VHH binders against F-box protein 7 (SKIP32). Designs and how they scored, part 16

Target 1, 328 residues: F-box protein 7 (SKIP32), of Arabidopsis thaliana (Mouse-ear cress) (q9xi00)
Amino acid sequence: MTSDALTIPSELESALRLRTVQYFITKRPWLDLYGVHVRPVPPFGSTSRKPHFDPALIHRCLPDELLFEVFARMMPYDLGRASCVCRKWRYTVRNPMFWRNACLKAWQTAGVIENYKILQSKYDGSWRKMWLLRSRVRTDGLYVSRNTYIRAGIAEWKITNPVHIVCYYRYIRFYPSGRFLYKNSSQKLKDVAKYMNFKASKSENLYKGTYTLSMSDDKIEAAVLYPGTRPTVLRIRLRLRGTAIGANNRMDLLSLVTSGVNDEEISSTEEDILGLVEGWEDDETHNPDIPAVSHKRGMTAFVFVPFEEVDESVLNLPPEKMDYYVTG
Key: E = the ipSAE of ESMFold2; O = the ipSAE of OpenDDE; V2 = 0.75 times the mean of E and O plus 0.25 times the DockQ between their complexes.

## First folded at step 6 (VHH; framework vhh_7sr4_2)

Design K1 (from A7 with R27F I28T; at its last look DockQ between E and O 0.13; V2 from the best seeds 0.00; counts 0 for: pae E 3.9 > 2, placed apart)
Fold by OpenDDE, look of step 6:
Structure K1 (fold): chain B 328 residues (1-328), chain A 123 residues (1-123)
Amino acid sequence: as target 1 above (328 residues)
Amino acid sequence: EVKLVESGGGLVQPGGSLRLSCAASGFTFSSYDMGWYRQTPGKQRDLVADITSGGDTKYGDSVKGRFTISRDNTKNTVYLQMNSLKPEDTAVYYCARGYEEFPDSGYTLYDYWGQGTQVTVSS
């Protein structure tokens, strides 16, 4: 039984020496340029040492090294857009370094070693392939679910009770750390996004939770604690999907369960609400005053909206204009 | 823009009465639940009373039998009649718009709030 010692790539050894993988705080990109001597990097895969004369003025004025540094600071989706500009940019964007950084940031909770194992075993050592094909929650925007229900109105002097449609939204912002923000509101996306993008601390009805994404079935387990005199845990099960490869822009709501939690359990939990409810049955509650409820209404799928598109999103339209809204 | 404006607060003697009003604008008033909350400095905001779009009412235990919540959809206004006021009722009273976050359980979420009106019960 020859234990195939998976040769840890040299890059992994260097990463292992980096003790505390501090969460990649988005540092000011321009500060990283200070004192950096960028060596000209030949185009990836180009054996031709011949200086390719690029006729574009921008390429004459911008050294390849600086172009590389600019791209290194771009978000993955922007790199995708950049690849459509010209051949030179397309080739530059193919540099594995950009995709490595993106992947390691996106799946940082799995650790560096595990990511390299997955890279080699499932994605043929291609970071770009891993980025495109491996499921991930997007963190550059909000997942939004639009829900409606009918409410009976007060009959004032009329024989028939008026019925009203109420529209509300579920908002989720995911973080690579395994944390997420949850908000339920009848407010418009453009208004909610302002609170969820900057300082979450001042918004009413904004809750913090923890989530996990499965490696095998694209399922998300999430839990949120509702604060108050009757602490309630919301357990959310989601299925991540996309309208295109690498999009990850849809989530189906599989289960929504509210359960009671006792005060002692909350005090002992270091903000890991998901850990607290791990292994709980759907009908399980730890507060006799709060029964476990498996919800069947308000189960509309989530649509991802990038922060850049929040103001233009159709989700800002009034209910009357969205009667035929399909999440796709 | 959704706007809630409270009025009717003030100073009253124990045993007295006040009527609070909340004028709503910027949304279909008849479609939403409305609620009154109160808050004292350093304490949590507590539910005083709520009324559904259908006219069903719920009251906090401390105010049952003394307070009455009502709504006039033609005026986009919710009211809180407060009778037999006690010093313990001294607080800032807030009007709020609500909807059922979980229709299956009847849990109401309030997402818009007024600026509040001060009610002081003092001899």
Scores: ipSAE 0.514, ipTM 0.785, lowest interface PAE 1.2, mean pLDDT 83
Fold by ESMFold2, look of step 6:
Structure K1 (fold): chain B 328 residues (1-328), chain A 123 residues (1-123)
Amino acid sequence: as target 1 above (328 residues)
Amino acid sequence: EVKLVESGGGLVQPGGSLRLSCAASGFTFSSYDMGWYRQTPGKQRDLVADITSGGDTKYGDSVKGRFTISRDNTKNTVYLQMNSLKPEDTAVYYCARGYEEFPDSGYTLYDYWGQGTQVTVSS
C-alpha cells in the first residue's frame, strides 16, 4: 500500500469538502431520513436487553400535515422510496385526500369545477397524478434569476479600463391566489428571502402584481405595478419548465417590457394589473412621458429555491466563485 | 409617504447662478439614485443631471461644465449648482427618485417626482 496513492493537495481537500457540503445542503432535511431502516417499537414483553432508541419513532409521531408538506415537495422517485419508510408514510403517500387538497389549493384560481374536469380528462381521476404531472408554479420558495455584467472603471477615462464583474438578481414569489411579488436587487438571496412577503411594507424595490399560467404551452403572463406620481407597469413573459418532469423549478424569461400608465387607470384597476394591460402591444404606453421599453439584457433563466434551502443556496456565493452552474 | 420638495428657484440674469435643493423623506435616501430634470411648456422632460447612490454623476449635454449635482446623505438632500445660466435654461426643474431597475442596460425607473421649482433666466 503506497502513501502516494493517498496524498491529495490541500486545494482538492477544500474543494471536496465544499462539494460535499453543497451536496448535503441541496438535500432537504426530510430526505436525510430516507433509508433509515424502519423499526417498530418492540411489543410489550419483548426480550431486548438494551434500551431501544428507535429512530423511526420520530417519523411515527410527525403530524400528518407536516408529512404532507414533505411529500408535496418530493419528486416521484423519492415518493416511491418514502412509501417504504414506515406504515404512516405509506398511508400518507397513497391518501388521495392529501393530493386533492394540494391540487385544489395549487390551482385555486381555476375553480373546483374546472379542476375536476381536467382531473378526469387528462389525469384519469388521479389527484396524485395531477399533482405530480400538471404544470404549476412553485409557491414554497423563490424563483431567482442571477445576472452578471461587466462594468468598466471610471466611465470618463478611456485610457484606463479596469474590468469588474457585477451580479444582480431578479426575485419572484408566486402565490396560489394569482398574485406575485417581484424584486430586482444586488442583495443576496439569504438577505432578501425574509422580506419577500406582502407584510414587508418597508422592503425597498419590492413590487406587487398578478399573473396567469397557460396550461397549453406553460407560458406565464405577469404584470407588476411600479406606483408613484408617474406609475409604470412591467410586463413579464415567462415559460415554466423543469430539470425533471413535474419539477417546475425553472423559468425562461421571454420578454420584459415597461410602459407608462396614467393615474386614472391605476385608480380603477388596483387588483388586476395584468387585466389592465390586456391587449397592449409591446410599444404601447398610456403616458407619453414614459415611453415603452423592451429590455433585452438580464434575461437569465430563473432557478427555484425552496425556502428551507435559502441560507445554503449556491446563489449566495460571491462573483469570484461563480463557476458553479446553478441548475437546482 | 415618499415626498420630494424642491427649492431655490427664482429669477436670475444671464450669466448668474442658482443652487437648487431637493429635500427627500419617506424612504431610505442613501439607497436610491437621484436626478434633476427640467421641462419647458409643451416639451418632454429632459435630464439635467443624476447622481447614483454611490455618488457617480451624469449630465445632459447642454449643461456639462456649468451645472454640478451633489448629494448629502446625512441631510437627505440632493443639490444642483447652476452656473453661467442662459435664457434657454428657463424651465421648471424637478427632483426625481430613481432606481436602476435594469443595471446592465442603464435603465433607471423614476417613480417619484417633486412639484418642481421655476427657474427663469431673463435680462
Scores: ipSAE 0.239, ipTM 0.632, lowest interface PAE 3.9, mean pLDDT 75
ESMFold2 (binder alone), look of step 6: mean pLDDT 81; pTM 0.800

Design K2 (from A7 with R27F; at its last look DockQ between E and O 0.65; V2 from the best seeds 0.00; counts 0 for: pae E 2.8 > 2)
Fold by ESMFold2, look of step 6:
Structure K2 (fold): chain B 328 residues (1-328), chain A 123 residues (1-123)
Amino acid sequence: as target 1 above (328 residues)
Amino acid sequence: EVKLVESGGGLVQPGGSLRLSCAASGFIFSSYDMGWYRQTPGKQRDLVADITSGGDTKYGDSVKGRFTISRDNTKNTVYLQMNSLKPEDTAVYYCARGYEEFPDSGYTLYDYWGQGTQVTVSS
């Protein structure tokens, strides 16, 4: 991965998804918050300058690059509302170069030539249709899978043995580069989200890997390396879907396989873990001391949570309250 | 709010014994695995011992036979009895809470840690 690509797109996505910015753009809040309605104006405007919030000036001050990124995160209905704000926003929403840049960034792993082929063959040459309709992983938040299991406790009373329920989560963050982060933790979403980035050097149990998304069947192939004295690879197979066309906010967990790797493979493949395991059978291991295991439990579907919603997500509720609100 | 508080560390002569305690709160203690790790300056944390919710124990190679981990679910406390201490055992000892990374795998992933207690074996 490159530091410029990882840093710039992630920070831009975070800035555009902040509640204040989204509120400002989608709910027309600048007319109420940044407008100058019924304000006294001092006669001596040359003495000092105060910040002026003029709704027309806000339209002038937002760089085109940021405006494009804001519109790329809207659903079609919200884009229609944004095009009613002013002529600049209307022209920006209809600008094919804006949508071209968004698409090439989102599907950068396929390359420019392949994306042009897909554009012409599937989307009638329309970058906007491609952005809105082509399946893509969301990179502006986390995919979260909530799982439970039952375990026997130490017997404290001889009449009955206690049983215990453990609740834990799988967290996935995708990047447009084809890299992703994986964390398995009983820690809640609000506590984990801060550390789901490549700069979090102090985060334990955060694993880095690579993934691909297949255009033909929306399947994701992903792999992470668990380092240490018994190095293993975790192979994750998912299917992307959504609660509505273009939402891309759900993933089914199709397969979860751990396999042994040898030290020479680790040294040669650190940046392409998925390429190392391409074509491996589910029962294949390259370290006979570490058997391959296809895991059958902990396979709950993933729900997407945008970064702007992590603090207020129902996934932060205690497990007993969460069952009412959590799908997957 | 998950909280793990270690106690019982201190200075001891080589060959001596020490018992560490870790008081746990903010979760159903009996549902989780517990462990002891240690860290010397400039090195990664090493496994000392762990104990599952069902009472199964594992030990690091360097402490096997000398250290014993145990738990008391009525007091929400995990213990580390350290016998035949050596200067190499000098470290900060951390209590940790864990759970199975993959259900039925038997491999514990630790996600909460205490602040640590210093153990020093004089030479």
Scores: ipSAE 0.363, ipTM 0.712, lowest interface PAE 2.8, mean pLDDT 75
Fold by OpenDDE, look of step 6:
Structure K2 (fold): chain B 328 residues (1-328), chain A 123 residues (1-123)
Amino acid sequence: as target 1 above (328 residues)
Amino acid sequence: EVKLVESGGGLVQPGGSLRLSCAASGFIFSSYDMGWYRQTPGKQRDLVADITSGGDTKYGDSVKGRFTISRDNTKNTVYLQMNSLKPEDTAVYYCARGYEEFPDSGYTLYDYWGQGTQVTVSS
């Protein structure tokens, strides 16, 4: 049984030497332009040695090297949009380097080596294919679930008890690091998004948690600690899906469990709440005053809203205008 | 815009009484739970009393029997009657709008707060 030693591509060896590159979050992207000499890359797959004369003025004025640098700084979804502009841009966007960077950033928790293994074994060595087909949580916006419940009002005088509808939202912002922000609020998306995008630390009822995405079944395990006199852990199980290939813009809520945690456990686990509750049964609680509860209400699916679309989202509409809201 | 405005705070002697009011606007008042919290400098905000949209009430242990929360849906106002006040009741009192985040467990989340009103109990 000859153990086929998977020849680690030379590119992987170079990446292994870069052990110390923690998070590719360059706060100053313009610094990356220093000392970068980009060679004109012929259109990917073009066997034609003939200088392609592009009649567009923008291409006459903008060197290919600079175009490449601009694209290298774009988000993957913007690259997708750019590919629809013209043939030249479409070919330029096909450069594997752009998709490699996107993939390695998106699945950074798996490590570089594991990502290359998956690339070769499941996606035929195509970074673009991996980006499109491999499930990932989106980090360029918020996952939002709209929930409603009926509340009985106070009967005043001879009038029948009014029935009221209360609407609230669950907001999740994921980070590539395996952390997420969780907020439950009756506030509108446009208002909440301001806090979750720029000033997360100052918002009330904003909680930090940790999550994992499974490699096999698109399931997300997440946990968040509710601060207070009665420390409670919220365990969230989600299923990631999309309305289109590569969209990853829906999450089904599979389970929602609240459990009690003791103070000693909280102090020992630092910020890894998911690790703390790993292996817990759904009915398990570590605080006798806080029973474990598996929730059945408020289980509406999440819809992804990019930050760029927050202001225009239908989720900002009042409940009266959203009676037939379908998450799809 | 949701707005909560507290009033009725002030200085009172031990054993005295105060009535706090919170005027609500910008939402269907009758649909939401309302609560009173208090906070002293350097300490956490604590629940004093809450009232559901259905009229059910809950009180903090330290104020049971002395404080009464009520609501008037016609006036969009929640009240806190405070009797037998003690120096320990000195705090900023906040009105809050709440809803059931977890209906199955009865957990209420408060998402809007007033600016608060100072209550000082001193001889």
Scores: ipSAE 0.562, ipTM 0.805, lowest interface PAE 1.0, mean pLDDT 83
ESMFold2 (binder alone), look of step 6: mean pLDDT 81; pTM 0.801

Design K4 (from A7 with L109F; at its last look DockQ between E and O 0.75; V2 from the best seeds 0.00; counts 0 for: pae E 2.2 > 2)
Fold by ESMFold2, look of step 6:
Structure K4 (fold): chain B 328 residues (1-328), chain A 123 residues (1-123)
Amino acid sequence: as target 1 above (328 residues)
Amino acid sequence: EVKLVESGGGLVQPGGSLRLSCAASGRIFSSYDMGWYRQTPGKQRDLVADITSGGDTKYGDSVKGRFTISRDNTKNTVYLQMNSLKPEDTAVYYCARGYEEFPDSGYTFYDYWGQGTQVTVSS
């Protein structure tokens, strides 16, 4: 996608990330940023005969393209509510050009011609239907897998069975280009999120790779290279799903395979790591000192967290305050 | 938050000894694996020793029998006793904290590192 004519200022981009999901559910995120106190607009058919709308200058200051970026993150119910706010919002929610641009960006690896074929064959020519119903990875946040296991501790006193809980996370950020970032860390989500980008060159344990999403069964194939003295490739197989139709906010971890790589393979480009391992069997290794392993533990499902919710997520709770998260 | 601070490095003659310390801050130090790595200029970090939360130890081949790793969970400190030092032991020594990304794999993934302490072995 070479046709992006709108550059979002950094401050507004931060506000969009922080407040996108909360506008209609809990509060108006734009107004919190600027200190304007506004009551929400009541839905149609409210018991009040005179809906009160405080002046909210931020709505009139945003270009339609920025307002659409907020709407593109909403589920169908919230979009219905957004179309009731005012004429400008109703127009933006219904504008096929903005939905077309969102779809072409989200599925850019297929190209324009293939996306038009899919649009006509499966979505009745409606870009909005395609955006809402077609499976896509979310790129406006992180997928997070929280994993725990138990370790026996060293007996330090008269207690003969101290138990230690280790908590660590797998973090994934997808890009529409077919690239992704992977981080495995015991660091909490709020401490990791700011480094999950390609410009964070000093971030240790941040690995770059490539992925594909199969439209027929929502499976994702992904791979990253772990360099170092014992280089390995990590192959990740996922299935995309959601808590509601079109949410795309969950991923099941289907398999997690590590394999040894040889010296020539450690020089592969980040754009080609998945192509490098195409066709490898799960038991295949190219370094006999590093056997292939199909891992069975550390496989909890991924939960999507939008960037604007990172600081408030329950995934930041310390281990002794954690309720175990029921995935799925 | 986890911070690792190494100390105890310095200059020593061949055949001498040093004791490195790594003070860890953060909740539940005793839950995680700890290790020492070293790096000479232009080379990758090499494993010197590690110690699991349960006390199991592992050593690099070049230091077996000469170095001893230990931990004191009441002081949140891990130690590296280095005896019979050789000039090839000259390096920056890093403390690290980790866990098993793949439980029961035997592979510890280190995600916190200290700033390092210089050890120089020279006449």
Scores: ipSAE 0.460, ipTM 0.761, lowest interface PAE 2.2, mean pLDDT 76
Fold by OpenDDE, look of step 6:
Structure K4 (fold): chain B 328 residues (1-328), chain A 123 residues (1-123)
Amino acid sequence: as target 1 above (328 residues)
Amino acid sequence: EVKLVESGGGLVQPGGSLRLSCAASGRIFSSYDMGWYRQTPGKQRDLVADITSGGDTKYGDSVKGRFTISRDNTKNTVYLQMNSLKPEDTAVYYCARGYEEFPDSGYTFYDYWGQGTQVTVSS
């Protein structure tokens, strides 16, 4: 039974050396263009050696090498948009390098080797295919859940007690590192987004957690610590889905469990809350004063909102205008 | 943006009384829970009293029987009547608006806070 040692392609060795490439978001992106000579990649599949005369002025003025460098710095979703501009851009965007970088960044927690294995075994060696078809949490925005409940009001000289609708939101920002930010607030998306995008460290009631995305069933396990005199762990189970292939723009909330945690345990595991609660039963609590509670209300699905669309999002509308809001 | 503005704080002698007021901006005051917290330098913020949208009240153990929280929805204002004040009640008092993150849990989550008003009880 000859163990077919999967010959790790030479590209993997080069990728292993790249482990230390701290994606320094250089404050000076133009310096990265210095000395970079990128050969124009012929359009994938065009056997025709005929110099394709591009009539567009921009293509006359912009060398293909520079176009490539511009695209190399674009986010994957922007590359998708760029592919709709013209044939030349569409072909340029098909360069596997762009998608490789995107994939390796998105699934960096799995490691380079595992990503290549998955690439070969499930996605026919196509980084673009892997990007489109493999589930991933989006990191270019917020997942937002809008929740409502009815509460009785104070009867002021009226026979019937008024009822009020309370609206609050759950906000999640995911990071490729397996960390996420969690915020519960009645504040509007546009206001919360400012804190979660740029100034996360200074916002009140912003909680840090850890999450994992399963490879098999698109489920997310997440845990957040609510600090205080009675520390509580919030365990979140989600199902990632999309309205379209590659969108990953919806999350169903499967379970929400709060449990007590011991102070000694917190001190040892502040960085990995999910690890702390790994293997816990839903009714398990490590603080006798805080029972484990499985919540059944406030379980609305999350909708993804890119940071660039935050200001225009319908989620900013008051509850009175969103009575029929459907998450889809 | 919801703004909360506290008033009524000041210096009072032991055994005296103060009435704090918190005016909330916005149209949906009646839907939310309101609370008073207090904080002393170097210590955590503690719940003094809260009142639900339904009028249910809860008090910290140290203030039970002495303090009374109430609300006027027509004025978008929550009040804290403080009687029999003690030196230990000296703190910055904060008004907060909240809701139940987990409905029917009995726990209110507060996400809007006032700037606070100083209450000093001293002879």
Scores: ipSAE 0.809, ipTM 0.924, lowest interface PAE 0.7, mean pLDDT 85
ESMFold2 (binder alone), look of step 6: mean pLDDT 78; pTM 0.778

Design K6 (from A7 with S31T; at its last look DockQ between E and O 0.58; V2 from the best seeds 0.00; counts 0 for: pae E 2.3 > 2, unsure alone 62.3 < 65)
Fold by OpenDDE, look of step 6:
Structure K6 (fold): chain B 328 residues (1-328), chain A 123 residues (1-123)
Amino acid sequence: as target 1 above (328 residues)
Amino acid sequence: EVKLVESGGGLVQPGGSLRLSCAASGRIFSTYDMGWYRQTPGKQRDLVADITSGGDTKYGDSVKGRFTISRDNTKNTVYLQMNSLKPEDTAVYYCARGYEEFPDSGYTLYDYWGQGTQVTVSS
């Protein structure tokens, strides 16, 4: 049984040498333009040797090399939008380099080698296909779950049994590194987003956790440590889905379990809470004073909101205006 | 944005009384739980008392029988009547608005806080 040593493509070797290139978002993006000679990419599939006269003034004034550099700095979703502008842009966006970078960044936890294996085996060597079809958590915004429950109010002179609808939100920001931020709050999306995007360290009740996304079933395992005198771990199981191919803009909450953790365990694993709780049963607790609780309420699906859309999101509306809110 | 403003703090002798007030901004005061916390320098913030939207109250062990939390929904205000004050009650007192983070378990999460009011009990 001759173990077919998958010949690591030459590109992989070059990528392995680039392991040390910390994607330093250089504070000086213009330096990235230094010495970059981008060859005009012929339109994919045009056998026509005829100089394609582009009638658009912008294309006359903007060299293809510069257009390429602009696109190289765009986020993948913006590239998608750009592809709808004109044929030239559509063809330019199809450059595998853009999608390679996006894919390697998105699934960096798997490592470069594993990503190339998956690329070849499941996505026919197409980075764009991999980007569109492979499940990933989005990192360009927040996943938000809107939850409501009814609570009794105080009887007043005119109203004997008032009931109130309480609305609260679960907020998750994912990072490509396998870390995420978690916040539970009655605060509006637009207010929370400010803290979770730029000022995470200053927000109260903002927790850090670790997560993994399965390769096979689009399930996410996540864990968060609630600090304090009685440390508690929140274990979250999610299922990633989308309203469209490549959207990854919905998450179903499958399980929410709180468990006690002992102080000794926390001290040893501060950076990997998910690892700490790996293999735990749902009823398992490591603090006798804190029972494990599997929660059944507040299990609404998460909706993804890009940071760019936070201010305009319907989630900012008061509960009275969102009585029929459907996550889709 | 919801704002909570505490008042009524000050200097009092042991055995004295104070009444703290917390005025909340917004139209939905009656919907949320309210609580009082206290904090001393270098220590954690501790629950003093809380009151649910339904009027159920809970007290810290150290203040049971001495402190009373109440609310007036018409005024969007929560009160803390503090009687028989002790030097150990000296702290910054914070008003907070909260809700049940897990409605099935009864854990209350507080996500809005006032700036606090100083209470000093000294002879």
Scores: ipSAE 0.760, ipTM 0.904, lowest interface PAE 0.8, mean pLDDT 84
Fold by ESMFold2, look of step 6:
Structure K6 (fold): chain B 328 residues (1-328), chain A 123 residues (1-123)
Amino acid sequence: as target 1 above (328 residues)
Amino acid sequence: EVKLVESGGGLVQPGGSLRLSCAASGRIFSTYDMGWYRQTPGKQRDLVADITSGGDTKYGDSVKGRFTISRDNTKNTVYLQMNSLKPEDTAVYYCARGYEEFPDSGYTLYDYWGQGTQVTVSS
């Protein structure tokens, strides 16, 4: 899915162009992506291959709902600049109905009554404030974790010992319903993204699960079922964060635990994998033949990529173009 | 892009032998684990054999002792020698490439597959 509502104000377009040139000159794509600091100029985040829309034309052509979709994808700084473009954009950014609809969709699992309670108690009745400040899982793209490890090559009758690097990815797509998809693959983001949906037929490497986000500490509890002859559950604990307030575009991988499940649990489970494993200890297994394993490798942080940016993401770069490697 | 091409399938008599080959593209073939799976219509793919980058092998129970997997990293090719074939071995055989999903677990996840080659065992 590509949104044609993405727009950049004239003044912002000039600033973005200058910063894009600066970013291009001193580009550190992998270093910047994973938050390794010490760069000469902080980038906005590269959007250099996004279509450059004429802001004046957008005033005349786009329906209000498309303009809101563009605004809902903007970070707070860009929203401030967007409200300065024209009267239509100011009214759209200030319309509480758009923010209400966005909030109720994003936190739909809590229900309308609970969301109104939170709105009043923590956000002073402002839907816009709630949207911008309350942590939420992004559902308009994929969270991607890139991992590498080293393997030894086969030495023949000579003394050489070649070393090879395996590069693989963890892909997560969250849905507002509390369901999510998980895929582990060496295939690149651009090749995987179009198959990350519930309509796809079962894939050997695409797994379904459920999750919750805790508002108090931004932790995500998630679980996905690995079916088969020796079924297991993968329990995933994450912490949501962002490169800026309200971005929600990064996740730390806190825990990754495989546990055995028994046949009775499989046959009784239908829609709530996380509920099945609620309260389990990290060393707990319900199949003695499959000990619980707390995985220690492959734990790099997740980076969010909107669906519109999938083809242009630096996560598609081959390993030989990396400026550093992340162990695990 | 990784591409796997199987060959060597065909019709054989019960008790006969076949040797399947799978040619893989790419200079880094030796880095990854390779495997053979088979599928009968309407059923899931079953593991036949796999071989790690280090040469360790594993076999499905129904083929253990009859089939042998090997790899030649200089030719980027993995082989399946199938002896003492039975009618129950009739299936489409797929070559696969994988890696360890959890690097210290020993479990191989296969994420590239060939188009398959038919093996038919019939009198």
Scores: ipSAE 0.437, ipTM 0.763, lowest interface PAE 2.3, mean pLDDT 76
ESMFold2 (binder alone), look of step 6: mean pLDDT 76; pTM 0.757

